# VHH binders against Glycosyltransferase family protein 64 C3: the designs that were tried, part 17

Target 1, 302 residues: Glycosyltransferase family protein 64 C3, of Arabidopsis thaliana (Mouse-ear cress) (q9c975)
Amino acid sequence: DPDPCDATNQREFQKLRSDQITVLINGYSEYRIPLLQTIVASYSSSSIVSSILVLWGNPSTPDQLLDQLYQNLTQYSPGSASISLIQQSSSSLNARFLPRSSVDTRAVLICDDDVEIDQRSLEFAFSVWKSNPDRLVGTFVRSHGFDLQGKEWIYTVHPDKYSIVLTKFMMMKQDYLFEYSCKGGVEMEEMRMIVDQMRNCEDILMNFVAADRLRAGPIMVGAERVRDWGDARNEEVEERVRDVGLSSRRVEHRKRRGNCIREFHRVMGKMPLMYSYGKVVNSVGEQGLCRKAGKLVFCDRD
Below, E stands for the ipSAE of ESMFold2; O stands for the ipSAE of OpenDDE; V2 stands for 0.75 times the mean of E and O plus 0.25 times the DockQ between their complexes.

## First folded at step 5 (VHH)

Design c25 (from b0 with D103E; framework vhh_7nfr_2; at its last look DockQ between E and O 0.47; V2 from the best seeds 0.00; counts 0 for: pae O 3.2 > 2, grease 26 > 24.2)
Fold by ESMFold2-Fast, scan of step 5:
Structure c25 (fold): chain B 302 residues (1-302), chain A 123 residues (1-123)
Amino acid sequence: as target 1 above (302 residues)
Amino acid sequence: QVQLQESGGGLVQPGGSLRLSCAASGFTFSDYWMSWVRQAPGEGREWVSDISGSGGYTYYADSVKGRFTIARDNVKNTLYLLMDSLKSDDTAVYYCARELYYESSGEGYFDYWGQGTQVTVSS
């Protein structure tokens, strides 16, 4: 297997394709295979998608099931995009950011197996990214904050500002794959180890990497039709199938992600995350301003 | 085959202490985050605490923080919940659960559950 950090395999940005994107979609749960197939078929139907890499992170999945999944992905995705199924040796979330010589596009889309987006919104996100190629562009955002009482950094949602784009849908230049996985020495190695121990926060770490390099925040883009099956999944899955998320875990999730921010701050000795404001939308009409929680924000802000 | 078996439950008076154990088998225990989840009579399941594979990270529900301690022994493949200053509202069936792939952008799920052990705090 080729070393993904071999610099001789890294192509210069100008030598990479500018007309299309590569989709890197994570899979793990066998129960989400039907949804994954639908999402891959949707991406394959877009003219801006050149290839889709399904990164399968469950090493316990039988080869027979993966062979069937690959056959189904190929058979029921009639678009021109090439489809690859990559069986990963570990469940590490860091592996979604490994650089690959097969990725020949300037832009990559990092996404989860539980988000569906309409084709026009996908095309719009790509257009926004092309105008801002050093920024992370996505549809789901969160923020960091400092808790004055606890005297610590926290993971939060803020109505006026954001600093973190989630890997539910994150478009970025492929250079950041190499920067995350192959550069930064012992500090980046320690932070990737924290991601593995936490089994979380690779999205936060990528935002730290991008913000530190660019000294600017990410860009939030709107979507006309987006379905986040992650939230719906917990409500529809029956307890007796034994793979149910609990609503009380949302508190744990916030605490774990807050601890990731504190740990990354400790390792780097600085807080590189920067706030962005506003949302970019593909709108033909005027967008109104509304007062929410004492702040003036766009009325369509979630 | 993956198996989780809880023990150590029982009847205890308010202010008392209990130590719950969960014996794990059929997988590499140290590779997984482990959780305690409880279910009170007539209520849904409530997450109580979890611990990283190495034991280096622990999290607690606000209702139990400072009173409960989660621990693990990776040599014995055993998960523990040390419960102090028990209250009547801690009465529940306590389940040991193995955490499935924890998604960065969502919620974690549990792929295996124990059968549960009853904790009753009364009198």
Scores: ipSAE 0.628, ipTM 0.836, lowest interface PAE 1.6, mean pLDDT 86
Fold by OpenDDE, look of step 6:
Structure c25 (fold): chain B 302 residues (1-302), chain A 123 residues (1-123)
Amino acid sequence: as target 1 above (302 residues)
Amino acid sequence: QVQLQESGGGLVQPGGSLRLSCAASGFTFSDYWMSWVRQAPGEGREWVSDISGSGGYTYYADSVKGRFTIARDNVKNTLYLLMDSLKSDDTAVYYCARELYYESSGEGYFDYWGQGTQVTVSS
């Protein structure tokens, strides 16, 4: 395959399709294949979706299984969206952000294989992105913070502000794939290496990249019907998937992600992440505000 | 095919030491976080320790911190658990597991497990 970062292959981004999106969805576990199929079918049903690329990150998956998966995806997905199944050459989490010549839209949606979003919410997110094409737009957010006691940057959840959009649902301009994968020189290479070492935090790194360029935070958008199957609170998650998770490690994982922030900060020599406030909601759908302790808070915030 | 095989378990007295090994095959060992998980009789599985692919990052459960050391040899495709100052409460089947992480759940996942090795701490 040609080097995706080859200057000769660089696209004029401004000339790309702006009326549709390309969905880049990560797959890895064969146990999640049924859910993946459902998710792909859902995305394919939207008229704003030009193409769906399933990026399969598990090199150990038998070819026969992947062939069957591809057949199923193409056979049972409604709509006109083209569907591709790409087996990644490596298990690197950075690979999800590789630019691809097949992506012919200005906007790309990065998403996981365990998150379902309704079509209306998808279209709404796209509309918000069109109005803010340089910003990351997403539904799941986190925050960075500075712990004064430890004198260190941390990864956290804040009720009032956010600075990180997660790859559960992350809409961006295609340019950021190149910024992440092809640009930034030695510093970006080092940070990508950190992602490989940690096998985590590629999403945080993308937020660093975007924030550094734009000098603005991401935009959180509301979703009417969003299901995060990766959330252990969901009762309908197959027991098999639950049995492999260790909830007791939640705190440790948070600390690890904090370490990522610290490492990225160290490498860049600055903290590019910017805080955003508020949630953009579709006027028609989200009664998303709940009164808690006399304050209006978003009902869907964990 | 991914394979994990634990060894090194046995009977040891309180205060004693034991070294567990896990032989890995069928995948690029250095690309994955690896964990030790244990299960005591009548209890659920408990995470013990994990180590990054390069070995640069290690984490421990509070119950074993300061007593256990996780290590790996990427040339030999082997994961180790050095257990010192063993206690009766450390009695369990110890499993080696390949670790995956999904931020969505905030949990660690294990896609492959060994058969386990029995560790018994008794006077």
Scores: ipSAE 0.032, ipTM 0.477, lowest interface PAE 3.2, mean pLDDT 87
Fold by ESMFold2, look of step 6:
Structure c25 (fold): chain B 302 residues (1-302), chain A 123 residues (1-123)
Amino acid sequence: as target 1 above (302 residues)
Amino acid sequence: QVQLQESGGGLVQPGGSLRLSCAASGFTFSDYWMSWVRQAPGEGREWVSDISGSGGYTYYADSVKGRFTIARDNVKNTLYLLMDSLKSDDTAVYYCARELYYESSGEGYFDYWGQGTQVTVSS
């Protein structure tokens, strides 16, 4: 019930925990609960996770089902992370970015209820974020582009560059929750209303917020194993969903997200998104080695 | 409790026009994107058109763009599809669907469907 934008909710960065993260994971579909429980258990087993907040966005879910979900989340999750289930009062996608006084870490991980990442890759992503605390760090990326013929911004996937991290896995400093939800005046209010009208694009808007404040692009991190179990192209999901024209909806999805980019550009009067290139990885294979006297050594060793 | 009921289908000649309606109840209609999806005999479903909760944003499949118009009346809680210049390959069962969009990685899901209304375009 308290105002999430109360000034006492925003604590000084230096006083927040620096060695752990808080996971903010969205849930909506009752059919995804088994997967959600597995993913929460996985995060709870990592030493870098201080707490996990499950943000339940479907306001019509029966209380009995939510009580059972909370019992299962608490009972079957190993580790010392505290686990909370929060029933959101609204189905607005903006609500996933509301600041919460219980978040005591410098970093938050924004994620979906169907994305699984191995523990070593999670810890590597956190190490990259700690070296770049103002940047968005994630494993799923997209690009904005400019269509010269149509003279308009578009949403796309580019093989060589990116500018947008998806909320499938988005690690960021806690301050951006306040920047998104509580600050920016009339411009941010209008852009949050566009998210509500579109029922889409809260992730793109967060990328605008971070890029505008930082004047730098996000960081893509490679994972040893990251799975998107909820993608409609997986066989199990396809069999449970009524058959629709996936190709035509894919084009529609991109058109809607392109429209969001154009609307945010119009409201801000600028394009703050910045391109980043390349992927940060934990390891590469053998590189620059020569065989000398039966040993593998760097070729350039003097 | 959510209910969607299509009406207005029928038999028309090529080049003809038809208006489909979908009466919605059991939810706040203006909060949701609504879609028309069609299924021809022996084929999978094909997305036709979407409209935003306010009606301010509309999108069409290439196969119907310029011929079909999606609209909604949020006072009457009714979705419409105005079909013009109908062709024989528009023959299908047309469904009204409520979009459940939660995730940026997917194209979205339809969580509630009407029972459909048949449109047949033949001479």
Scores: ipSAE 0.468, ipTM 0.781, lowest interface PAE 2.4, mean pLDDT 85
ESMFold2 (binder alone), look of step 6: mean pLDDT 85; pTM 0.862

Design c26 (from b0 with D103Y; framework vhh_7nfr_2)
Fold by ESMFold2-Fast, scan of step 5:
Structure c26 (fold): chain B 302 residues (1-302), chain A 123 residues (1-123)
Amino acid sequence: as target 1 above (302 residues)
Amino acid sequence: QVQLQESGGGLVQPGGSLRLSCAASGFTFSDYWMSWVRQAPGEGREWVSDISGSGGYTYYADSVKGRFTIARDNVKNTLYLLMDSLKSDDTAVYYCARELYYYSSGEGYFDYWGQGTQVTVSS
């Protein structure tokens, strides 16, 4: 799409498909291609997935490697889902939320190339979203809080309450792509520029957008099995995939994300994030457990 | 063809100051976050500080906050670390590193490293 904000991409919710979802998966590192192929194959196996768009954010990747990737994605992915590989013109994280003429479903699933979820849990998340189409629905959550000592907003992990769903797995209505990328004027432009400067926080900004519109929090859904290959604390994550020898990088990550919350609060002049409590689970499914730093916790715990 | 070359290390007394430089070439310097990472004798690597491509955002490890300042000159393609009130615990090889972009974790890895410059703080 030469103009993602063109009127032809502005389709009414009621005229979009309600029976399936479109999956939007980000890719960047050539090292992660084997994992990306496995994840795409997993999503393609589900009957509720109509289309998978692999958004390739590394503009330096040779066309030959992308051609090989596309061939592998189509060859090793079972099922009838349409698979597209889109090389993006920039590495901007904001580009994952660009509206696209090829997306004809009411629901879109935003996900990273390092998260696996079982098919029953994927179907359950879609069911929950269909009952709550104006909310962000996902399996990985975080929270915002106010630090009384520092007198500032901070990014936190809290087991009992959450306000932020992560783009590791985030299901939402297609309308929010337009709200994020094409509406909101100067304030949204400034916040998207902050995302680009930070190279982070597009997930936090989407939560700000949705919360401001709906005046309600997101919904966490449980999964029978979820694997987060990008979490360096997971015992099953291969060492070469993580920041080996840099224990203080986790501190930097939290500081950067906290600063994003403070910056978005400054630009908007308000804190639109709202807390949600607990999680919705399928009565026949259970949440996956992961070992992180020697402790058994839910896989989404930071 | 990315190259990073550190300089400015040396021997300094406790409480003294040093300025490290990292000359970058082979890429559009202003498009990348840059980091300083150190390694003390017998220890693992420790992230010290990073700076956004524009220089508008900076972060510091708690151990150096208020004592070190990271800066960059995008015209000269040079990264700096200004170190004040140096302590014996700051003795390490200091590496310049380019941050690799990742969507999933937000933490990223470093895809290119300099050879390092030795900083020794002793009486």
Scores: ipSAE 0.622, ipTM 0.828, lowest interface PAE 1.5, mean pLDDT 85

Design c27 (from b0 with D103S S104G; framework vhh_7nfr_2; at its last look DockQ between E and O 0.61; V2 from the best seeds 0.00; counts 0 for: grease 24.4 > 24.2)
Fold by ESMFold2, look of step 6:
Structure c27 (fold): chain B 302 residues (1-302), chain A 123 residues (1-123)
Amino acid sequence: as target 1 above (302 residues)
Amino acid sequence: QVQLQESGGGLVQPGGSLRLSCAASGFTFSDYWMSWVRQAPGEGREWVSDISGSGGYTYYADSVKGRFTIARDNVKNTLYLLMDSLKSDDTAVYYCARELYYSGSGEGYFDYWGQGTQVTVSS
């Protein structure tokens, strides 16, 4: 009801809580509610999580079901994190980035309802973000590229570089919620409409927003344990959870997201995405390399 | 209360044509991307084609590109697949499915499926 873009809703970064994060997690499918409950419980167990906002995007879900979901979320989630269930006004993917006055932390974690990251890796990602608060920090990355034969921007995976963090796990300063949803005038309005038409690509648009504002690339963080329940390559999930990723679907997914990149480039008149290289990892398990007989080998090998 | 019902399948000789229809009800049809997905006997499901809510964007699997055409009629709430130059590898049960794309992290979800219609290409 209140205007999320009212200027008084945006608090000064320095006045926001610096020692904790707010988790913003999407929910849509009623059949995935048990998985969503597990993921919320996992995040709530970490001392760095101040609050968890479950953003429910399916307008057709009965109020009775949402009431039961809220009760289950609060009953079965450990720790002191506050948990809110917010019924979105529409099914628009843009709504996941609406700013909210209840978010009192410098950092927000944007995540999907089918990805689980272990607590140590969550806390490590936060430590990396604290050292780089203007950058997007995440565990799943992709790249834009230029296809020389087609003479067009594409969406791809590159082994050595990346420019896009996925909303599977995307940590950022909350200011970007306002940049995405409330600022940028007619250009951002058009780009948000493209997201609605594609029913896709809100994560790519957020990467455009952050890259354009910062003029720097994102940071990839390694995770010790990750469960991506929606990935079709995951052998340990039931059929309903794995209804994604049919054999030829990966090609269509890449083409559609490539179209989004081209449309955002067209509207902005520039390509703000910046490449980053390398993955920041927890150094506890590092192994040294040594030169033996002119070859590089691990130091603990003969 | 979402319902999807396919029709138009049957037996056809190689090189022939068929038009599949999918009647949709229980939701605002024009708000959703819709897909055709097929499953050959003893095989996994294969995505065939999809179309945006407005009809302005269409995509095809390489196996059917140039031979199949997806279309929709948002007044009649009906999805179509026009299949030309059919070959034996096209034999499958064809399903229409409603896409649920709320995240770019996955390769898409289908939250509702029709019961399917059999297409058999045999001489």
Scores: ipSAE 0.533, ipTM 0.797, lowest interface PAE 1.7, mean pLDDT 85
Fold by OpenDDE, look of step 6:
Structure c27 (fold): chain B 302 residues (1-302), chain A 123 residues (1-123)
Amino acid sequence: as target 1 above (302 residues)
Amino acid sequence: QVQLQESGGGLVQPGGSLRLSCAASGFTFSDYWMSWVRQAPGEGREWVSDISGSGGYTYYADSVKGRFTIARDNVKNTLYLLMDSLKSDDTAVYYCARELYYSGSGEGYFDYWGQGTQVTVSS
């Protein structure tokens, strides 16, 4: 495969399409293939989607199964969007941010294979991005914080502010793929290595990269109908994929991600993450809020 | 084919120590986080500890912190759990499991499990 960072592959960003997006969706689990197909079909149905690239990260998946998947994706996806299935050469989570010559749009949507979003919400997100093309735009957010007792940066959920958009649904300008994968020198290389070691936190690193460049936080957008199947609270998650000890693992997960923040901070020598406030909502849509303890909260906040 | 095989379990008195091993095969061992999970009789599975591919990162459940040590030998494709100061509550079948992280949610999933090894702590 050609070096994605080859200067010859550097596209004149001015010539990229601005009226559509490219969807980069990560696939890994064979058990999620039916859901993946549904998600791809949904994205394909949108007129704003130029192309969908399914990035398959599991090297153990049989070729025959992938061939069948590709056939199904192309056969059953409506719309004019081109669909590609790419088996990643590496299982690295960093690979999701590799620039690709096939991406001909200014906007790129990074998403997981277990998140469904309605077409209106997708289009709304794109509209918000068009108005803020340098910002990361997404629906799932987290925050960094500083623990005064431990005197360390932490990964947290805050009700009033956020600084991190998750790759569950992350819209960005294509430039950030190059910033992440091709630029930043030794420091970025080290941080990418941390991602590889942690097998996590590529999304946090992208937020670091974007915030460092832009000196602004991400934008949270509302979604009318969003389903996160990866949420452990969903009963339909196959037993094999169910997190053992959900509460303890959640705590662990946050701690791990906190470690990532600390490591990235250490490498960069600064904290580039910026807080944002507020949620941009489409006046017509019910926000995907969950009722918890009598209050409407974002489902992913608790 | 991915295979995980636990060993080292047995009967031990309270305050005693055990070392569990998990032999891995059929995959690049060093590329994966590995976990120990235990299941006591009549209870659900409980995560105990995990370790990164390189061994640089280790995490423990609060219930075992300070007593258990997870380690790995990537040359031998073996995962270890050193258990000290064992308590009756540590009695369980202990499983090794391979972890997967592939989404931005960062939630780890287990895709392969061993058959387990019985640890019994009793006076």
Scores: ipSAE 0.558, ipTM 0.821, lowest interface PAE 1.1, mean pLDDT 89
Fold by ESMFold2-Fast, scan of step 5:
Structure c27 (fold): chain B 302 residues (1-302), chain A 123 residues (1-123)
Amino acid sequence: as target 1 above (302 residues)
Amino acid sequence: QVQLQESGGGLVQPGGSLRLSCAASGFTFSDYWMSWVRQAPGEGREWVSDISGSGGYTYYADSVKGRFTIARDNVKNTLYLLMDSLKSDDTAVYYCARELYYSGSGEGYFDYWGQGTQVTVSS
């Protein structure tokens, strides 16, 4: 769209389709194209998916490679879902939340190009979202906390206590795209600039936006089979992603995300994030077992 | 094509100082976070420090915080690591690396590396 904040991109919720979802999936690196094709094909085979928009964030990718990517995405994707490849003019992570006139569903699924989920779990997540359409619903969660010794807000992982759903898999109402990208004045503009400088935290900022509007936390849903190719602890992850798994780098990642929380708190003058507890599951069947950092754990465990 | 070339390594006594440089070419340097990563003899790679494209944000591994300073000159397309109060444990090959993020919820990774420069801290 020439102006993503055009009024045509802010539709009344009641006028949008309630029976299906639109998938918004980020892409950037050419070496991830085979995995991206597999993930898009998986989403396209689901009856609840009406459209898949691949948001290509690498402005340096040649047109001929994008043309081939689009051809492969359409050729290897079964089902009736429409597939679009959108080359973005910038690598900004904020661009994944731009509202789009082609999105005609109440729900959108924001996801990364390295997360695979089974169809039954995708359908269950949608059913949970339909019951809670103002909340963020997802399979990967994190939390915030106040460090009493350091007297500052920090980014944490806490069992059964979470406030942040990750963009690895985040289902939400499409209204939040417009709220994030087009509203909130100078405060939102400053926070989006922080996201660009940090090259991080667009997921945290979306959680701040949703929590501030709703005054409630997100909902974690369980998955029967989920595979996170971006998790460097997973022994099946490729060599390039494993380089991120240096212990000092993981500490830096958490410190950077903690700094985002502190900066967003400063800009807003308040902490809108709220805690949710527990995980909603469709059934009590066992999830598969996976090896992470030398330990045998359930595959859907962070 | 992306190229990263380190320089400034050498032999120093404990307590000494060194300044490492990394000359970058083939991309818009100011658009990328840049990192220093080291590898000690017989050990795996350890992240040392990174800096935002503008230089406005810097992070350090706990082992070097307060002793090392990362800096950049976007006009010269050069990354620096100023190393003070060097310890024998700082002995390693130091690599310049370009950082890439796909999403904020995912950890970043390194898509290009320099050849490395040797730093030896010994009496």
Scores: ipSAE 0.657, ipTM 0.850, lowest interface PAE 1.6, mean pLDDT 86
ESMFold2 (binder alone), look of step 6: mean pLDDT 86; pTM 0.873
ESMFold2, look of step 8: ipSAE 0.526; ipTM 0.796
ESMFold2 (binder alone), look of step 8: mean pLDDT 86; pTM 0.873
OpenDDE, look of step 8: ipSAE 0.429; ipTM 0.758

